VH-VL binders against q80yr9r283to359. Designs and how they scored, part 1

All scores and structures are predictions.

Target 1, 77 residues: q80yr9r283to359
Amino acid sequence: FYVHLKNLSLNTNKRDLRNLFRDTDLTNDQIKFVYKDERRTRYAFVMFKNQKDYNTALGLHKTVLQYRPVLIDPVSR
Unless a header shows other numbers, all headers, positions and changes below count from the first letter of the chain; Kabat numbers aren't used for antibody chains.
F, E and O stand for the ipSAE by ESMFold2-Fast, ESMFold2 and OpenDDE, each averaged over both directions (binder to target, target to binder). V2 = 0.75 x the mean of E and O + 0.25 x the DockQ between their complexes.
[cut] stands for letters that were removed.

## First folded at step 1 (VH-VL; framework fv_fezakinumab)

Design fa_b1
Fold by ESMFold2-Fast, scan of step 1:
Structure fa_b1 (fold): chain C 77 residues (1-77), chain A 126 residues (1-126), chain B 111 residues (1-111)
Amino acid sequence: as target 1 above (77 residues)
Amino acid sequence: QVQLVQSGAEVKKPGASVKVSCKASGYTFTDYYMHWVRQAPGQGLEWVGWINPNSGGTFYAQKFRGRVTMTRDTSISTAYMELSRLRSDDTAVYYCARDTYEYDSSGYEYVAFDIWGRGTLVTVSS
Amino acid sequence: QAVLTQPPSVSGAPGQRVTISCTGSSSNIGAGYDVHWYQQLPGTAPKLLIYGNSNRPSGVPDRFSGSKSGTSASLAITGLQAEDEADYYCQSYDSSLSGYVFGGGTQLTVL
């Protein structure tokens, strides 16, 4: 199960994302940052091992992290 | 010293499946994402997907979803790409390539394909 | 078709300078995603030539340089040598596709 995170601050690190998703069982190796050359915002892919954690993550869409609402898009198969 | 060794050429009929292997050596296999990229004869490069060898997590290009499966075996540092329901236009050289998985002091992760296997030719013909 | 646009071929004489363009759109290079370049010699796998728009891996001569501006990137090769004959591919990331994308490739001929 993957979600695509958008609108991340360049200061957002994996610890911040684990804290955002603290109600899930998420480790550093499940998070992959994708950066822009301009680096005003970053994107990330996050893998969840089960449906429950995936659904929990989708419910956090638009949660504010470092003054930015995190956009959480489901990744279609 | 860092090397990716791929399995040999395959000839398949339409509708069959093919499984290509990529054996890594000279580095810690679980530290770097592995990508698969294909190239049809005389054509350009096309990204297929990636696998995280540490977690087994995968992500596939939309074109290949439902037909591709990526797996790995950490005990032998080998990644696999299986493509099913083969068509003649799946004829291509399939490359595995290592993702640059390094964080600088600012926490940025560069994504480039720094080490490539030599490719596996998959021919789909009747 | 390829997502990033490259000229199908470029040519130059030994010692000359050539540039290979890579044109994207607002969902990839125009969105600020880094551009990487690969060299593919005949019969071989691609080799990383430039990463992160302008950085060279160890072993790549300084005759090769990269740049990015707006929705486009360029690979410059100065002091052309016969050994530079190869296909060159640009690569970036596309947010609308949620995937990695390549240019169509440029065949460089040293005349």
Scores: ipSAE 0.013, ipTM 0.741, lowest interface PAE 7.7, mean pLDDT 86

Design fa_g1
Fold by ESMFold2-Fast, scan of step 1:
Structure fa_g1 (fold): chain C 77 residues (1-77), chain A 121 residues (1-121), chain B 111 residues (1-111)
Amino acid sequence: as target 1 above (77 residues)
Amino acid sequence: QVQLVQSGAEVKKPGASVKVSCKASGYTFTDYYMHWVRQAPGQGLEWVGWINPNSGGTFYAQKFRGRVTMTRDTSISTAYMELSRLRSDDTAVYYCARDYYDSSGWYFDYWGRGTLVTVSS
Amino acid sequence: QAVLTQPPSVSGAPGQRVTISCTGSSSNIGAGYDVHWYQQLPGTAPKLLIYGNSNRPSGVPDRFSGSKSGTSASLAITGLQAEDEADYYCQSYDSSLSGYVFGGGTQLTVL
């Protein structure tokens, strides 16, 4: 289960995302920030290991993190 | 103490190429992207592209792809923009500008004084 | 063709307030990218005036302020002075272009 995070602060780190998703079982290796030409973007991908954590994460869509609403989109294959 | 010093004005004929330089001082040249922005006489600002001085990586606005090349020389802290197949509507002041990014986004905190490029017959 | 829309001109009398708008779309300001403002005095290079929607660099007077809402941003100038007569440009980032975008510029005339 993957979600695509958008509109992140450029200073958001993995600890910030684990705190945002604190009601899930999330480790650093499940979080991947997107870089464009060596530049941090406002995007990240997060993997959740089970349906419960995935649903919890989707419920946090538009939660404010570091003065910005985090946009959380499901990823389809 | 941050300074961006650009090369002098150029007059070129249509079809020629021009290469503008921007010498950086007062900071670590490889820590900040360098942008090029142009302004035709009496017109607005138009973004041309950027170079990452650390990697040499570049990205150009779609309008300029195929005609612009950005390079740098880290030994002298200098960025270059070369524009080929010049047309009269390439007449503009070309600015280099330093890119700063933080939680407040990506903005241009220091600008060179500009290089006037005139394309005329 | 400017990606962000600004009025071509605004005017005000000394001591008054003017506001300059900057309208974007869902791929730039509407996507949450911050707006920055530059002042260009006649014959000079642009100078950073406001960054991160509302922050002032050292040396920029309190009478300049910025705000952002939805797909738009605005620059407010209070207590207008003759020295404020300049062109003003907004700037943001566009995710669909993967690049920096400017407004068309607004010429401020102090009457």
Scores: ipSAE 0.008, ipTM 0.691, lowest interface PAE 9.5, mean pLDDT 88

Design fa_g3
Fold by ESMFold2-Fast, scan of step 1:
Structure fa_g3 (fold): chain C 77 residues (1-77), chain A 124 residues (1-124), chain B 111 residues (1-111)
Amino acid sequence: as target 1 above (77 residues)
Amino acid sequence: QVQLVQSGAEVKKPGASVKVSCKASGYTFTDYYMHWVRQAPGQGLEWVGWINPNSGGTFYAQKFRGRVTMTRDTSISTAYMELSRLRSDDTAVYYCARDYDFWSGYYEDAFDIWGRGTLVTVSS
Amino acid sequence: QAVLTQPPSVSGAPGQRVTISCTGSSSNIGAGYDVHWYQQLPGTAPKLLIYGNSNRPSGVPDRFSGSKSGTSASLAITGLQAEDEADYYCQSYDSSLSGYVFGGGTQLTVL
């Protein structure tokens, strides 16, 4: 199960995302930030191990993280 | 020596299922994502999906959702791809391939080590 | 169906330079995703040739180089040798498909 995160602060780190998804079982290896020409973008991909965690994550769409609403796009369909 | 050793060729009838194995050696199996890529005879490469051997988590290309299942057995460092409801146009060589830079947090995701491929022929 | 566009074939003589293009769109290469290149010799599995736009794995000669600009990428082969005859594939990620995408492949003939 994957979600595509958009509109992230350029300062968002993996700890911030694990805290956002604290009600899921999420490790650093499940989080990949997107870079462009060695520069950080506002995009990341997050993998969830099961449907419950995936559904929990989708429910957090538009949660404000570091002054920006995080857009959480389903990548299942 | 880093190796991915795949199961042998399969011949299946339309509607059947096939399960291809990929045994990893020479590295820590759980430290790298495993991808599956296929190639129809005389055609190009097509990505099928991946599995995280550490967590068991999977993700599949839209085209294969509902028909493909990827699993792994960490005790024998082996990944599996099962494709169901086979059609003649599923005839292809199926490769497993290791994700190069899983741990960096950088979206690089090159496939650095490939199995030799498993030919799956689907014909009536 | 290939998402990234490559010429189906290119040819050159020994010692010459050839370039293979890989054209994408705003959802893949144009979105900033890296381009990787693979060499496939007849009857063999693909081999990683270039990763992260321009990096060579250990053992790949410096005759092979990669570059990326805008929505496209290029693989350059200098000092062309007979052993370079192969199919070459580019690969990236596509955000609209949420998946990995390949070019259609380019057959290189050394004349």
Scores: ipSAE 0.000, ipTM 0.622, lowest interface PAE 13.4, mean pLDDT 86

Design fa_g9
Fold by ESMFold2-Fast, scan of step 1:
Structure fa_g9 (fold): chain C 77 residues (1-77), chain A 122 residues (1-122), chain B 111 residues (1-111)
Amino acid sequence: as target 1 above (77 residues)
Amino acid sequence: QVQLVQSGAEVKKPGASVKVSCKASGYTFTDYYMHWVRQAPGQGLEWVGWINPNSGGTFYAQKFRGRVTMTRDTSISTAYMELSRLRSDDTAVYYCARDLEWLGDYYGMDVWGRGTLVTVSS
Amino acid sequence: QAVLTQPPSVSGAPGQRVTISCTGSSSNIGAGYDVHWYQQLPGTAPKLLIYGNSNRPSGVPDRFSGSKSGTSASLAITGLQAEDEADYYCQSYDSSLSGYVFGGGTQLTVL
């Protein structure tokens, strides 16, 4: 199960995302920040291992992280 | 209710400048970038630039650099676009539009003003 | 002219399905930038219809849907109604231009 995260602070790190998704079983290797021309974008992909965690993550859509609402969109992979 | 209220229609002569206003209400003005987009009669939408109302920082499309200036007044939640050295092909409806995502997202627009018709004629 | 390519017009009858394409390149849609769609009724400002490729704002009926594949995107309208007659614009971001880019617009005529 994948979600596409948008509108991230450019300073968001993997620990910040694990804390956002603390009610899920999420490790650093499941988080992939998107880069364009070797620079961080406001996008990341996060893989969840089961449907329960995936649904929990979707329920956090628009949660504020570092003064920005995180947009969480489903992705079929 | 989020609203963007724009100033009224303007008629200008070639070589003049025009300053269009956009008053925001119903949300925190400094949290969202403000875009300006124009549409010439019978033509499509053309992006002019954006302003960050929090910092006053701006970015303009290459076509308009040197002729456009965007400013804001946070005390009255109003953004401005001034276009100078007007030509007949600047005749268009000018829209302000709020950025889709909070504070500095660069990708889309969600709420639009009703537009300001600027007519440039001799 | 326009950076994103749309057909200038499409038409359909009430109840039918139409699809409006939006073709970009590797510097915009192909670079992973999202596609948004706007509806412009005659004499009015554009209205956000679809954002982030496939999401509907509150109040937009599910007859409108968006999709993205590679360097292109599509807007599908099912169950066409007379009030759908409007201009439709796609919009993305272009890294080469460092700017917001629009399609040329598609006039939908409901016959």
Scores: ipSAE 0.000, ipTM 0.627, lowest interface PAE 14.0, mean pLDDT 86

Design fa_t1
Fold by ESMFold2-Fast, scan of step 1:
Structure fa_t1 (fold): chain C 77 residues (1-77), chain A 118 residues (1-118), chain B 111 residues (1-111)
Amino acid sequence: as target 1 above (77 residues)
Amino acid sequence: QVQLVQSGAEVKKPGASVKVSCKASGYTFTDYYMHWVRQAPGQGLEWVGWINPNSGGTFYAQKFRGRVTMTRDTSISTAYMELSRLRSDDTAVYYCARDYGDYAFDIWGRGTLVTVSS
Amino acid sequence: QAVLTQPPSVSGAPGQRVTISCTGSSSNIGAGYDVHWYQQLPGTAPKLLIYGNSNRPSGVPDRFSGSKSGTSASLAITGLQAEDEADYYCQSYDSSLSGYVFGGGTQLTVL
């Protein structure tokens, strides 16, 4: 199960995302920031191991993280 | 309303430079990357590069490196794209477009036609 | 040259369904980068139609839908209307080019 995170602060790190998704058992290897020209984009890809965690993540859409609402785009298999 | 207003059409000779402007309004200019995309007459869309209006940092498509320069003026919420050493195949409509959080281009200027002819 | 491959044209009658394909490779769509779709009416700037593979911006009717599988994406338009006659472009990111890439565009003709 995957979600695409959009509109992230360029200062958002993996610990911030693990805290956002603290009700899931999310590890650093499930989080991939997207880079171009070796600079991080406002985009990340996150894998959840089960449907429950995936649904929990979708429910956090527009949660404010570092003064920006996090946009969570559902990605089915 | 969020909008991007571009400068008017320009006619240039081969070897000249052109500088297109894109004035943003209706949002915080420094919060979104600005992209430049061109379209030759009857052809498809081609990405030129982006600028981060907050830092002034830029990144250009390989094809345009050495000929394009992107800048901005935060006091008037305006982005600029300058293309030098113009050739006839640079004739195109040049668009500025705002990035969206997932790198989609959600708001576009109306385009600036640049014609390069001798 | 276009990096993503689209059919140059597609046609349908009012009320019908059409699908426009966008074929990439392992360095772009296949690498997991999102696909976005734009509608360009003659003489106008492109308009964002679908972002992040399948999401519609406010104001885009649900007749437009996007999907992605493997190295390809598709735009589906149902209930075709005359005002849908336009050029449609897919767009993604390519890691080998370190840049944004577009499809060659598809001209939709409503019969």
Scores: ipSAE 0.007, ipTM 0.645, lowest interface PAE 11.1, mean pLDDT 86

Design fa_t5
Fold by ESMFold2-Fast, scan of step 1:
Structure fa_t5 (fold): chain C 77 residues (1-77), chain A 118 residues (1-118), chain B 111 residues (1-111)
Amino acid sequence: as target 1 above (77 residues)
Amino acid sequence: QVQLVQSGAEVKKPGASVKVSCKASGYTFTDYYMHWVRQAPGQGLEWVGWINPNSGGTFYAQKFRGRVTMTRDTSISTAYMELSRLRSDDTAVYYCARSDYYGSFDYWGRGTLVTVSS
Amino acid sequence: QAVLTQPPSVSGAPGQRVTISCTGSSSNIGAGYDVHWYQQLPGTAPKLLIYGNSNRPSGVPDRFSGSKSGTSASLAITGLQAEDEADYYCQSYDSSLSGYVFGGGTQLTVL
């Protein structure tokens, strides 16, 4: 199960995302920030190992993180 | 340099299927999603769906679900779009396009004209 | 119908400024999704003109600029030239559709 995160602060780190998804079983290896031309973008991919965690994450769509609503979109894989 | 080379024009009868290919070069094929976008004559751009070349995962616009299948072959860096049960209103130029990390389509193929006529 | 609304046509004289609007809703531009713009010359594939609301790819003249506010975005073209005559499309993402969406396109005529 994958989700695509959009509209992230450029200062968001993996600890911030683990805190956002604290009700899920999420490790650093499941989080991939997206870079373009060696520069951080506002996008990340997050893998969830089960349906429960995936559904929990989708429920957090538009939660404000560092003054920006985090957009959480499903990705079929 | 990045190139997306598409297969040639196709003429099909209603009810047939068509399979269009898109061969990528100049970048790591598995690092970027590949999208398909169509444009009917004189009309606007319409998104069909995407494939993740790394996983083979796909997602299709609701209008095309049940008729479209996207696949890829990583050994030759080629993506495919197959559209079945063709209708006259499927007549369009079909583009493959690579999405960047902003969600924009930064490189496009030249398009494949699919004509569906009886 | 297109999910994002653009005027079907816009016109201007050489040297003038034109603006092309792209109106969305709370599920796309209003939700914070980036807006991207494409230029399509007759008989060619679309070309990325503006990405991430306001960024220009290498090789795109400074005459082209993008902006976004609320549920809408705009493409501004200053110093109009004959070669700018083309169709222009905005594009974003829509969370209610879980898909990518385009505007209906705007034909720019340079008079």
Scores: ipSAE 0.006, ipTM 0.654, lowest interface PAE 13.4, mean pLDDT 87

## First folded at step 5 (VH-VL)

Design a10 (framework fv_dargistotug)
Fold by ESMFold2-Fast, scan of step 5:
Structure a10 (fold): chain C 77 residues (1-77), chain A 123 residues (1-123), chain B 106 residues (1-106)
Amino acid sequence: as target 1 above (77 residues)
Amino acid sequence: QVQLVQSGSELKKPGASVKVSCKASGYTFTSYAMNWVRQAPGQGLEWMGWINTNTGNPTYAQGFTGRFVFSLDTSVSTAYLQISSLKAEDTAVYYCARDYEDLWSGEYGMDVWGQGTLVTVSS
Amino acid sequence: DIQLTQSPSFLSASVGDRVTITCRASQGISSYLAWYQQKPGKAPKLLIYDASTLQSGVPSRFSGSGSGTEFTLTISSLQPEDFATYYCQQLNSYPTFGGGTKVEIK
């Protein structure tokens, strides 16, 4: 199960995302920030190992992280 | 020259409080997270948690909630560790360490360390 | 928490020896593994990050390998200044350290 994260602060690191998704067992290797021309973008992809964690993540849509609401969109596995 | 300089050793009685400082220089303080690591006498390294130097938000490892508080004073590029209600089991060297996070690869480790602050708790 | 087991906990070696230290994780951590050297009375020093990338200024006799759950630190030709305690650390979750390996002179 994958979600696409949008509108991230450029200063968001993987630890910030693990804290956002702390009710899941998310690890760093499941998080991939999107880069364009070797520059960090406001997008990331996150893999969840089970349906429960995936549903938990979708429920966090628009949670504020570092003064920005995080947009969480479903993606086909 | 990138460095972290910690406050000097402390000798405290049980029940007292202590505040250890970690002053950064040679880099932009708010661009790197700060970790705290403990080492009891003759023991290994134990990660206590980290603080986001840009937001001030701390994260504590299990076992370091309650009596332990991470804080910052960004105007003087300094991180603080406060321990309240000191117990003999808190006797240890406390290190601050800069989080070496590469935007391209993720978390690397801790590349710059303070010299350590020995906190001794005895009656 | 992800647990790291280092072996051996202690070893005796002579100058010029090839030394290997292993670190095993209780679950997969990809390459999110760092190695540190600590000399008595001193703060730890980062040697290797991302399992195999040598930190700037660290001698080339140090190397790291592994991925997933099994990792090794190798010192190809032990020098007098290398007698120290070595720690592995995982960063795939909240950081945890291995128990350490003390390298003593034989």
Scores: ipSAE 0.014, ipTM 0.735, lowest interface PAE 6.7, mean pLDDT 86

Design c45 (framework fv_fezakinumab)
Fold by ESMFold2-Fast, scan of step 5:
Structure c45 (fold): chain C 77 residues (1-77), chain A 119 residues (1-119), chain B 111 residues (1-111)
Amino acid sequence: as target 1 above (77 residues)
Amino acid sequence: QVQLVQSGAEVKKPGASVKVSCKASGYTFTDYYMHWVRQAPGQGLEWVGEINPYSGDTFYAQKFRGRVTMTRDTSISTAYMELSRLRSDDTAVYYCARDEGYYDAFDIWGRGTLVTVSS
Amino acid sequence: QAVLTQPPSVSGAPGQRVTISCTGSSSNIGAGYDVHWYQQLPGTAPKLLIYGNSNRPSGVPDRFSGSKSGTSASLAITGLQAEDEADYYCQSYDSSLSGWVFGGGTQLTVL
């Protein structure tokens, strides 16, 4: 289960995202920040191991993190 | 009471640099992102970039990368935008604006600083 | 060139209703990013008019309303008054540009 995080602060680190998703079982290896030309973008992918955690994460859409609402979108493939 | 006060109009020659200031008052300066937006005469609004006043971290629109530098001084609650290697098409009113945080709406705006680039 | 498309002008008589459209794409409004609207009276800085698609700041009359559907947003103004004569700009975030984008602006003329 993947979600695409958008509108992240460039200061956002993996600990910030684990705190945001504190009600899920999330480890650092499940978080991947998106880089373009070696620069941090405002995007990340987060993998959740089960549907319960995935649904919990989707419910946090627009939660404010570091002065910015985090946009949480399901990944469709 | 919440307000952003910008520096006065500037006239510059092509190739010069300009540094515009934006002094915040009536709120905690470090709690809100600050944006810079410009408007050329008779034209629309164009986003230049943003700064996090707490960390000093910046992010600029691709068009301005390499020519713009945003900084802040937390001791006087002031944000700065410096634009270098000025061209005539940089002539515009430059606004600073506060990001309110939740929706990223720009809720408080400075009155603008007219920068004229002319020989 | 503006990333979001607005009509360059719109007009109405006092008391009438007008709507101003804002058309985006899959990388901005279509990606679920909120739309904000700003009013710019002649010779002044922009003022936040609508935020988060449909919310009004304190002091904005209920004659102003916003909506969003798919890749587009709309600003509705009812009961037009002379003081509504201004430029109106929509704004959203664009994920492909990783930045804030504005519409080209719409000049509202009140008869």
Scores: ipSAE 0.000, ipTM 0.647, lowest interface PAE 12.9, mean pLDDT 88

